# Ledger of designs, part 8: VHH binders against Formyltetrahydrofolate deformylase 1, mitochondrial (PURU1)

Target 1, 298 residues: Formyltetrahydrofolate deformylase 1, mitochondrial (PURU1), of Arabidopsis thaliana (Mouse-ear cress) (q93yq3)
Amino acid sequence: GESLDSSVSPVLIPGVHVFHCQDAVGIVAKLSDCIAAKGGNILGYDVFVPENNNVFYSRSEFIFDPVKWPRSQVDEDFQTIAQRYGALNSVVRVPSIDPKYKIALLLSKQDHCLVEMLHKWQDGKLPVDITCVISNHERASNTHVMRFLERHGIPYHYVSTTKENKREDDILELVKDTDFLVLARYMQILSGNFLKGYGKDVINIHHGLLPSFKGGYPAKQAFDAGVKLIGATSHFVTEELDSGPIIEQMVESVSHRDNLRSFVQKSEDLEKKCLTRAIKSYCELRVLPYGTNKTVVF

## First folded at step 20 (VHH)

Design M4
Fold by ESMFold2, look of step 22:
Structure M4 (fold): chain B 298 residues (1-298), chain A 122 residues (1-122)
Amino acid sequence: as target 1 above (298 residues)
Amino acid sequence: QWQLVESGGGLVQAGGSLRLSCTASGFTFSSYAMGWYRQTAGNEREWVAFITSGGRTTYADSVKGRFTISRDNAKNTVYLQMNSLKPEDTAVYYCAARTYTVYSGSKWEDYWGQGTPVTVSS
């Protein structure tokens, strides 16, 4: 765009910065001065300093003029502060300029989470680019989900797996260009070698309230146990099954009037909502590691 | 599996130049920030230079004006051009990859090469 009209106001665009370092006096002042010195304006600022941990977490939302503060200069300015404080994490995103996170979706037979994510993605409510969908189950080309994927040019990769061969090298090749992975009901356990080879975050949905009911078939376990609350948990994947840092949990009441089918339906509704919210929080820079196995979620 | 392979180290006279290379495989190189670090015996690894996925560069004060980091995304390679070398630049130099778009919370950390030794003689 050429512009010859001096009456046109500058376009201000949003930016988000998340910061994690060893606690020190004056961090908020330095971060806010970085933004203010370039004519930016802070619209929101969240801080968490845990007791006895000597660490500092923050998430700022601001607006700025990209002519006065070019995108590459934003990176440099925050990186300078990050280096000064030896930051454990410093990430800036400018959603109107930056490319979206690239993800791959892994699933097995059940597709309720995939379908929800595809709908949110189509509606512009999930800020990701979906590079492919990978499953250990073949699907007929005339199903609604397969037609959706074909229409949007999203590859579907069938990777036949067994207990003896999970085909993890094949999966690693398919996902090497992604920023993180989403297990949208992928019922195969990813090995430690896969996790090391991928080297980036993997986010899972578990159909139950962790740490209770670890393993497969949590809705059936909950039904058989006669629970009065059911839930879903979205968490980071680690080598220990269903034990990684939790991002989001959701719950719903159940009663003796529910049968297995209604338990499953309620559980599926929780799972798709829980996973979608976890992914959105992650993409909005709201999720940071905390301690060994916890998260800060701003 | 991610691999970073450094090359180009060696012995050089003070005032001389070396060009280090680091070739990456097993990940989408263009999506990652890359850096160079160095380590002398008995000390912690020291940051030297950093280049974002978008090409922005940043340098430690001790090397500013003498070292240049660059990348060639078509060759999956990051470079460190080291000019006006001093004996205090003697170290093992490491290449590292970081993501701008991913948080570590699952025992994920920066990926390192094996290092390439650089010796600057008086």
Scores: ipSAE 0.006, ipTM 0.168, lowest interface PAE 9.7, mean pLDDT 83
Fold by OpenDDE, look of step 20:
Structure M4 (fold): chain B 298 residues (1-298), chain A 122 residues (1-122)
Amino acid sequence: as target 1 above (298 residues)
Amino acid sequence: QWQLVESGGGLVQAGGSLRLSCTASGFTFSSYAMGWYRQTAGNEREWVAFITSGGRTTYADSVKGRFTISRDNAKNTVYLQMNSLKPEDTAVYYCAARTYTVYSGSKWEDYWGQGTPVTVSS
């Protein structure tokens, strides 16, 4: 009888759980017990319970033995708790086992966000599978970006759009197998029908601080207003333009010595970082809805 | 595109039985938990039953022992067998699928059917 050398320390793997329900006593205890009962160890736990709103939010990071606690059972156990409390959200991610989120990137002429995302993606700092890039601008095949996409087997779809025809049905077909969309300076308005048809989250980067500087020229607006802070805003896309719940914002100081060009350049730098962070937060289950127009970001 | 289509609703007498079906398309059905909800005019949608991807079931107290949720992954269909129906069970019944999105759908469901009406006559 080959003595199964019991000494091999079980390889524990990390998991994340997010939870949103009506506030009640004992929720944290129940969720913690769920992990502990299966031999898991909680590494971090964050809770948000607002004073004037009877809601409970939590995000936990834990390690567990997938042999003792099979992945499917992890979901089921948390879902049982979710049902008990009538949870609005209960989601588990196990990054080492679960498939990465599939995304499509939509952009127009500006590609600074795309380039940043691709770099981060390549470096493993953006945990997504990029299924395709869609743009209403044609790009030469010999560009750095296009070569990169080709090298990595990421298709580039040129979709010519006009004011009269946004080709939303075509876009919808291209993105049907994605988990969420990223608008990286797409500069086109997606219709309510598209959003409804797609039925999943769409994250946008706006090159200004919302809600103050909406539209296509936020840098100019900011410059003309004489602001001392400019920023970028990543938000969920809704039917109303530039009005979706905000995920991430970044800001930078400007002065009277700055000109419009420097405003734009600073904005671009912020956009890249802001969007990347927003996507990462989303993938790490850090983003939850709060009310109708806000987010909790752990 | 994700789609859920409910069927099987109708008029039934108190004490009778009805079986609802929800057929899913546009996603890997077997990977998702499914649920049934019901809603009456002027009221919030109420949770009725839930079945995990692994087949674990949970029921609201109001329907426990009377309703049974099941799924057939080969047919991409979730069922709700309703026995011993009461007038209080009269509602539009909705099928829901769960995935992770922040703002799609209400509660934990991202996708809803159009609903099927159930009327239980006293």
Scores: ipSAE 0.010, ipTM 0.284, lowest interface PAE 8.6, mean pLDDT 89

## First folded at step 22 (VHH)

Design N1 (from M4 with S31D T99I T101I)
Fold by ESMFold2, fold request of step 24:
Structure N1 (fold): chain B 298 residues (1-298), chain A 122 residues (1-122)
Amino acid sequence: as target 1 above (298 residues)
Amino acid sequence: QWQLVESGGGLVQAGGSLRLSCTASGFTFSDYAMGWYRQTAGNEREWVAFITSGGRTTYADSVKGRFTISRDNAKNTVYLQMNSLKPEDTAVYYCAARIYIVYSGSKWEDYWGQGTPVTVSS
């Protein structure tokens, strides 16, 4: 007669859930009970309730058996709790099942951020699929970055722009199948019509510590001003604000021993690291905006 | 609970003035950009003005120079001073707080007040 092996061990996989609602008694208990009732085990749980605010933010990391708690049921169960609390945001990721986020990269002339992102992506340290690279600057096919893109089958789209025609409809068509957009030193300002038409998150890197150093060349400006700190800022792009919510900022000390060349090198190193960390935090569901320009970054 | 309550609407003659108020409760008012919108019968809500948490203001072209948005963070109140009113300014006026939503869907959600009607007679 057939004997079933009762010692079969389930394959447990990781899940991440973020939650944002008005603060109420028992939210953590309800969310944790949802996971536990399905046989899941919480490995980490972060909560933030801002002072003098009636809002609640959380991020949970858990493991679960996808046979006992199917992926679609995970969505339904958290959606039920989201409805109970009138949640403003409730998002689940299961990295081993869910497709990687698809992104497009926009840049202008400078490619230090693009190169860093491509290297991290190749090394498996950036959990995205790169659908294309778009630039308003043409590049010769024999450059190192262009050879890298060709070798990995990543299209490069040259979109010539002017002040009168930013070609935003063309860019929208190229990025329609992406989950979010990354501006890796794209020097054209995206219009409100573009942002509305795209309708998904756009993440930018700025060459300075916003809101202070605005403009196109903060390394030279900082060098001439004799500053002792330089920085980089990665943020969401929105049109209704001076700048969107900040995701990551990085700083580095400088001194009289730095010349312009070393200022530029330090600034570029900050920008590429800042953008990469911001994208990773976003993909891991660690970033939740609150207020006008504030974020929780778990 | 979050609440936005508008007041100060009413009937006014063309060329006159009104001051609308919107009092907020249940959240940290000073952390939010606030706006005014208006809606005429059978039409979508039209943006009128915004004020950031830091006090920067922007206006729709149709009201620029006539309307002034301001805020008093100590009183959790945003104001709309409407001068040189025209019959085309007749609408229900709403205040709103905007929330950025990340990861999917539309990027902004608006939390609305109940509205206060404004009628401008010829």
Scores: ipSAE 0.392, ipTM 0.690, lowest interface PAE 1.9, mean pLDDT 86
Fold by OpenDDE, look of step 22:
Structure N1 (fold): chain B 298 residues (1-298), chain A 122 residues (1-122)
Amino acid sequence: as target 1 above (298 residues)
Amino acid sequence: QWQLVESGGGLVQAGGSLRLSCTASGFTFSDYAMGWYRQTAGNEREWVAFITSGGRTTYADSVKGRFTISRDNAKNTVYLQMNSLKPEDTAVYYCAARIYIVYSGSKWEDYWGQGTPVTVSS
C-alpha cells in the first residue's frame, strides 16, 4: 500500500516586515536570507536609503509556512538581525494570525469620516478593531451611525467637553487598551499631558492642506487665498497643533466657480478618503518615522 | 458599576400629577444626556422626554405641554414632572442614559433602570 504521502501543500501565509537602522552593507542580504532560510518567499521588497542621511529603511512582503517558521520565531529571527545592526525599528505583522490593531475614534459633530471608516471597516478594507467611538457631540440612538455601532457592538461614549474641562482623564481611561487613536474631526486640541499619558500614536485628519492652512477654518482660508488646489492632510498628532509628521495628503482642483460651500464639500470628500488611506497604510506597516517631522511611506 | 434607579411611581387619578426621579451612579452624570421612556405590557418602549447634558429638552408629542424633564447634576438625578396625567400615560417608566457601554468582549449594552410603574386611574 503506497503511503499516499498526503503532501498537504503547506499553507503559506503572508507576512510584512519593516526595518529601520543605520545604513550598512549587506542588510538586504541578511534580511532576505532570514526569510529564505525558513522557506519563505519574498513577494516584494522596498528600500529607502537617502543620500544625505546614513539611514536604511525597508519593507518586505513575504509568504511563509507557519509550521516551518512559527510566529514567535519570526519575531526572534528578525530581532536578532535588528540587534546586529542596532535597528531603531523592526516590526513584523502577520495579518492572518496577529490581532488587528485596536483603535478608538474621536470625533465631534461631523461624522463623514466616521461613516466612511465604518463602511470600509465593514467591507474589510480597514483592518482595525474599533474599540469605541468617543464624541463630544450627542447623537440620537436611532441614527444610522448609532444603529450601526449598536449592531456591531461598538460602544459610543458621549463625553461632554468644555473649554475648561476637556475630560482628558476620562478619555484616557476609555482608550488605554488601544494601539493607536484616530481623530476624525474631533476639533479639540489634545494636551501634551494627554499625549504623553497615552504614549502611543495618534492620527489626525486635518481638513486642509498642511502646513499652509492650519486651524479650524482651512476651507475659508483657502477660499480667501484664491487657491486652485485644496486638500486634506492626515498626520500624527504632536503637542504642536497641526504640525505632526504627515502620513497622507489628498488634493482636488477648485476654480473661481467654486464657493465656500463647495470648498467644504470637496474637503469632506478628501478627508474621509485621506484618513482611511492613512489608517490602512499605518496598519500595513507602510508608515515609518523619518527624522523628527517626516515619514517614510512605502 | 453604572446604576440608574427610578422612583416616584404610583397610583394617581386622572388629571393628577406625579414626579419621577432617577438617580444615577457609577459615571459622570453631568456629561451625559438623560431620558425617560415608558412601556406598557406587550408594547415597545417609547421615548417620552430627553434632556441633554446642557439642559436642552425635547418631548414626545403625546406628552408635550404636560411633562417636564429636568436634571440636578449635583444630585446626579433626572426628574420627570408629569402633570395632567391621563389613563393613556399608564406605563412603566424607565430612565436611560444616552451612553453605550462595552462589557466583556465589546458587547453592546444599553443602560437602563429597573423602571417605576405609573398607573393613572380614570
Scores: ipSAE 0.000, ipTM 0.200, lowest interface PAE 13.9, mean pLDDT 89
Fold by ESMFold2, fold request of step 24:
Structure N1 (fold): chain B 298 residues (1-298), chain A 122 residues (1-122)
Amino acid sequence: as target 1 above (298 residues)
Amino acid sequence: QWQLVESGGGLVQAGGSLRLSCTASGFTFSDYAMGWYRQTAGNEREWVAFITSGGRTTYADSVKGRFTISRDNAKNTVYLQMNSLKPEDTAVYYCAARIYIVYSGSKWEDYWGQGTPVTVSS
């Protein structure tokens, strides 16, 4: 119970709002007026209107006094504007008071992405809560990654799979209390039924630059083919698109001086960096899909 | 403003064919996946066929092998070629543009046309 008046210094906290609607006159004015009318101050504002689509995308960063503009009222006020413009998406986050996104991490044999994400999470560089790690490969309890998970109280679930049974119902149950999934080199293809049953975003890391290479081991294929550029792609997973919208891509040069080992190491380094950056951008509300595999990344 | 206009519906005998068209305006058609749905009186809309912007197609089991979805990005048009029609195919057919939404669950939002009626007489 604290009583507040004008003699008490306000505690200002950051907010982020992302908005997507058909383009119309006055959207920025209305959104900025909403923030200003409540005594908030805009620190950054990004707008994108793609050519030939007549759609509007924006991301605003602002500070405000949560006593004068309570968290639920922030939602209500932006929702009113969203209804006014028939918005397709309107999301606000207040990182200092909103719960972090809860995620599950899925992987198969290779753990370079998992290890990087766990270390970034430990260092406070990845703004998520990791509810569990799920794999179709069993790991010995006395390995570095398993010790890390135990030390931090993160469950590891071994879910053995076969070609005939991917055990997707078991995985759905394990991830029901998450905000999105991260596929950190999960080598089983998630079915349309899984994606519909989960109903939330799924973010994947692909070894190569989409759509260039197909198959399960593009580093060796690319090395044998003599490529001069390698890459990694992080994207949303959706059954309804040819490939989900791309969130982040990274590329690196290779040359005759790379043997297979150094080539693979460069590829793995790209994958872990690409996935981590994609997740961070998502959690900061920087990613809005448009079109089949296009995104705005603010 | 976004607009989807279906055409090509009508009355046809069982075993016959129709080609439905859906012309889009107000957005970049080639950026969006498109679908066809159908609805009979008193029932919910039923998915029929889906085509990605890249041309990959998927069909409901009830129409597979008889219906073909296609698109012409130069004409901003999606088509449904309906062959070997059955009385059970009688419905109002709707086209839809599918919009992927993030952060609010991976919900798809469909932008609907007004529909075109198809009647298949036995």
Scores: ipSAE 0.367, ipTM 0.655, lowest interface PAE 2.2, mean pLDDT 86
Fold by OpenDDE, fold request of step 24:
Structure N1 (fold): chain B 298 residues (1-298), chain A 122 residues (1-122)
Amino acid sequence: as target 1 above (298 residues)
Amino acid sequence: QWQLVESGGGLVQAGGSLRLSCTASGFTFSDYAMGWYRQTAGNEREWVAFITSGGRTTYADSVKGRFTISRDNAKNTVYLQMNSLKPEDTAVYYCAARIYIVYSGSKWEDYWGQGTPVTVSS
């Protein structure tokens, strides 16, 4: 009886690792060996070592057998290396096993970014768990957006805010279990206390090209200035308004034939795409802080 | 004014079946998820089942495989078909409409009916 050696080829699953430490000899070798020693295969490796700064950044994509290399051990092995080099960042994601990032979406009246995000989310192109939508504007339950949220069991929190009361404590309570926040044209300034209290990353979409055209009317500013390019900027939120490290920017050409309305329309298109890309990059561990005001985006 | 009126409760023998109905009025029924809860004397209200406006259903583990929630939007009615009833299913059953626009810090807000009693005898 021929023993059908059912060599069931081990199911390999993808993983991602990002690393940030002071530059040292042999870091890439150690990280690669960590994966290889467990039977993993590296599919891609990107490194950033700036010339005038003694820092090392890397992002690796690999496949591995979860039976041979259990998920908990993956973390332990990379953590050992992180400790050795005094790493500032060492994070592993295994998309097929790890829970999706939990996020809350904050918005005001404009919902073009929300709609785009929900569509991408539904199509599996935005790998997040949307826990809730928070807005300082009420919406009718019979709208397409509200029906969508209802069908998917995503609560919509109408939080009435005023200039005097931004209800930050209430918002903080609603988002306490999220991994990061997304401001999808929220148009409210979050205080330093809120940011400190939340203690996690907040990603914003600005409807202009930063660091230029700050504030609430970037389209008008651009129009009045006679620019030939307009843009949208996704960035981390800091206490200083519109000044956080930039994650993503998108631009589009405009001309003298454009009017303010077309500027706004073009901007909205850029905003929703820019924000979606930024979130995706973040979830894929492509975004790392670089210094105090920049990012490395792999 | 929002109203939910439950019906169909009563006495049934163990292993038997019962169908509860809840008729809604005063709001656009088709826009809201509906659900059922149950409560016994001295205990907290327990979630049983929900159905979204789109027809997606979820069940508590204690009733999964035995109970079925459904809705008829034309009649503004949500149903709970209860099969293989057990004495442990004895409770007052409440219909709920879930409100998604919430002004408070609550994740979910439900509007409740008056309830219908279900007694399962051994």
Scores: ipSAE 0.000, ipTM 0.204, lowest interface PAE 15.1, mean pLDDT 90

Design N1 (from M4 with S31D T99I T101I)
Fold by ESMFold2, look of step 22:
Structure N1 (fold): chain B 298 residues (1-298), chain A 122 residues (1-122)
Amino acid sequence: as target 1 above (298 residues)
Amino acid sequence: QWQLVESGGGLVQAGGSLRLSCTASGFTFSDYAMGWYRQTAGNEREWVAFITSGGRTTYADSVKGRFTISRDNAKNTVYLQMNSLKPEDTAVYYCAARIYIVYSGSKWEDYWGQGTPVTVSS
């Protein structure tokens, strides 16, 4: 039973704003006043100003009444401040109103990252809509992962590739309505033409600690060599750089107590955790560009 | 405030050489990939060359083998050495710092200098 009172108590919802501009006096004051003037309340606020770079980064978490401060007005109010400071990046997300980010997942043979992401997604712990899964490997329809995809209405697209034809135009068509792309162990190198044609963020998982020429080689070879550390790196994919800006890295010790199976399992666990954390950080607006090839991750 | 100031443009005869410089201030130069673009009147800007913070270079096909981009992080300066110049190289040349953009439909935002004119006579 709802009350017969015609007034409805306000429902406060969370919002997140990230801001990146050249450093200037008064930015925090303006951003906080924007929220407070509309009756919003800041629950968290992070700022980073690099010593010699003359740039300002911030991320705010706040709650507000969407009747009093409508979603379009939130955009307009932050855009006014962004214009005042010549912002390089200003983004607002309101998870309860805004559509979830739409993603496609690309993979090759290994599916440990895909499986983890599907489980996190099913459990409500990964705030995305998965539009499709694309692979250059065919999978039998009776496998657990394929039945999972069918139950949830997520298409699986087999796109047979060769070194001479990576079928990037086909992939571009399949992902045209996504907000960003996730390479969940997709072992084909995306060309500059693909990256330009897609035009949105692409996030990859790499075995080992980047830079990509360092630290990574097949798990059995590392195991036989007696390595004591393993790592994983999740990063943006870009054409213009030696490797894209890193979002997340994880490292773990291994020892003589690991057999080959436990060593491989630890490596795979590291990769899937690293990728899922990177995707979550991205969707929560925690990742901002820093220079050309670095990031701030709040 | 960020500033990019180009210099070294001018009039040069075909087959000649010219060295453009771009001095950066107001940001940590070594954190940014730098590039050169050029533009003729009434046309879109054309990418010429990029250099990463680590020194890796890429070039447009039209200038490959003739132009060399380099940087001196100690002087906050990026250079474009232009050899074997052709009349087709006549343009206003712009220096740019490249900024990766997240969460947008465009991946890159370039911060531009004001440009330096280059005229190559036949």
Scores: ipSAE 0.318, ipTM 0.638, lowest interface PAE 2.5, mean pLDDT 86
Fold by OpenDDE, fold request of step 24:
Structure N1 (fold): chain B 298 residues (1-298), chain A 122 residues (1-122)
Amino acid sequence: as target 1 above (298 residues)
Amino acid sequence: QWQLVESGGGLVQAGGSLRLSCTASGFTFSDYAMGWYRQTAGNEREWVAFITSGGRTTYADSVKGRFTISRDNAKNTVYLQMNSLKPEDTAVYYCAARIYIVYSGSKWEDYWGQGTPVTVSS
């Protein structure tokens, strides 16, 4: 009886690496060799090298044997390369092994973005760990959203805010264990102190096309301006209102037949999609800072 | 039953100082943020100071630099040290426990104390 040596084909798992450094010859070769030397296979490699800027960006997708290339060693090997080139950014994610990013969602009264995110999250299309939802509006417990949160053990924190007290310290306490923060139509301005105190990325959805139509009524502004395109913008939050680096934008055509209500409705549809995509991109290491006010999005 | 009892109010001259105390009972004090509010007749209650369960403090602009909120968890007490008092500070001062923080499924009732009057005379 020939012992069918069921050579269990090594299970290869996917990894992602992003890299940012000053431009130099041979970077791609070194990064590729790093993966190959460990028996990994590169599935995709994106590179951004602008002509007028001495910078190098890359994102690679690869598969590897975690037995041959332990997770900790993956980090070490890429870190060695990072040090060699003085990289500003070198991050590896192994989705099957690494913990999902922990996030908190902040919102006000409007919940269309929240609902969309929760649906995508439930479907496994949003790779995040939602730690809590924070709102300056109370919601009835019998709503679909609230029931959903309860079922999944996601706490909802109603934090009432006033003009005098935005309750930023309380919010900071609630989000201290998160990896990044999502403003899903929170409609409150976060102070520089908050941002500094939090010290991590904050992603916002703006219900207009930045850098135009800033403020609280972009749809109205767009309507009054007679635009033929409206949109939503997801961006990093900075101290300057609605001025952070843009991650994602979505647009839709409008016409003279549209009214303000239809503008708002169309905007909401764009917002929820735009924000979800931005978050996904962020979690997949597709978003990198480019200069002081831009992003590279692979 | 949740109880908040304010004390320390009274008449003080402008430029003087008062220390308000609020003693909590009926709940785990250390788990809750505490705040001080004040209200004058005919006006809405306004926020004065807030301290988180972790001890982070925030102040209204009108009292910043003059008032200090603190807490003693061992005594279940929150304090408001009021210095450099002004006639404009005249109000009934109320202590509140985690007011306006509602957890999923629980309507946290704003437990307010009965208030303590502060009068600052010119």
Scores: ipSAE 0.000, ipTM 0.198, lowest interface PAE 16.6, mean pLDDT 90

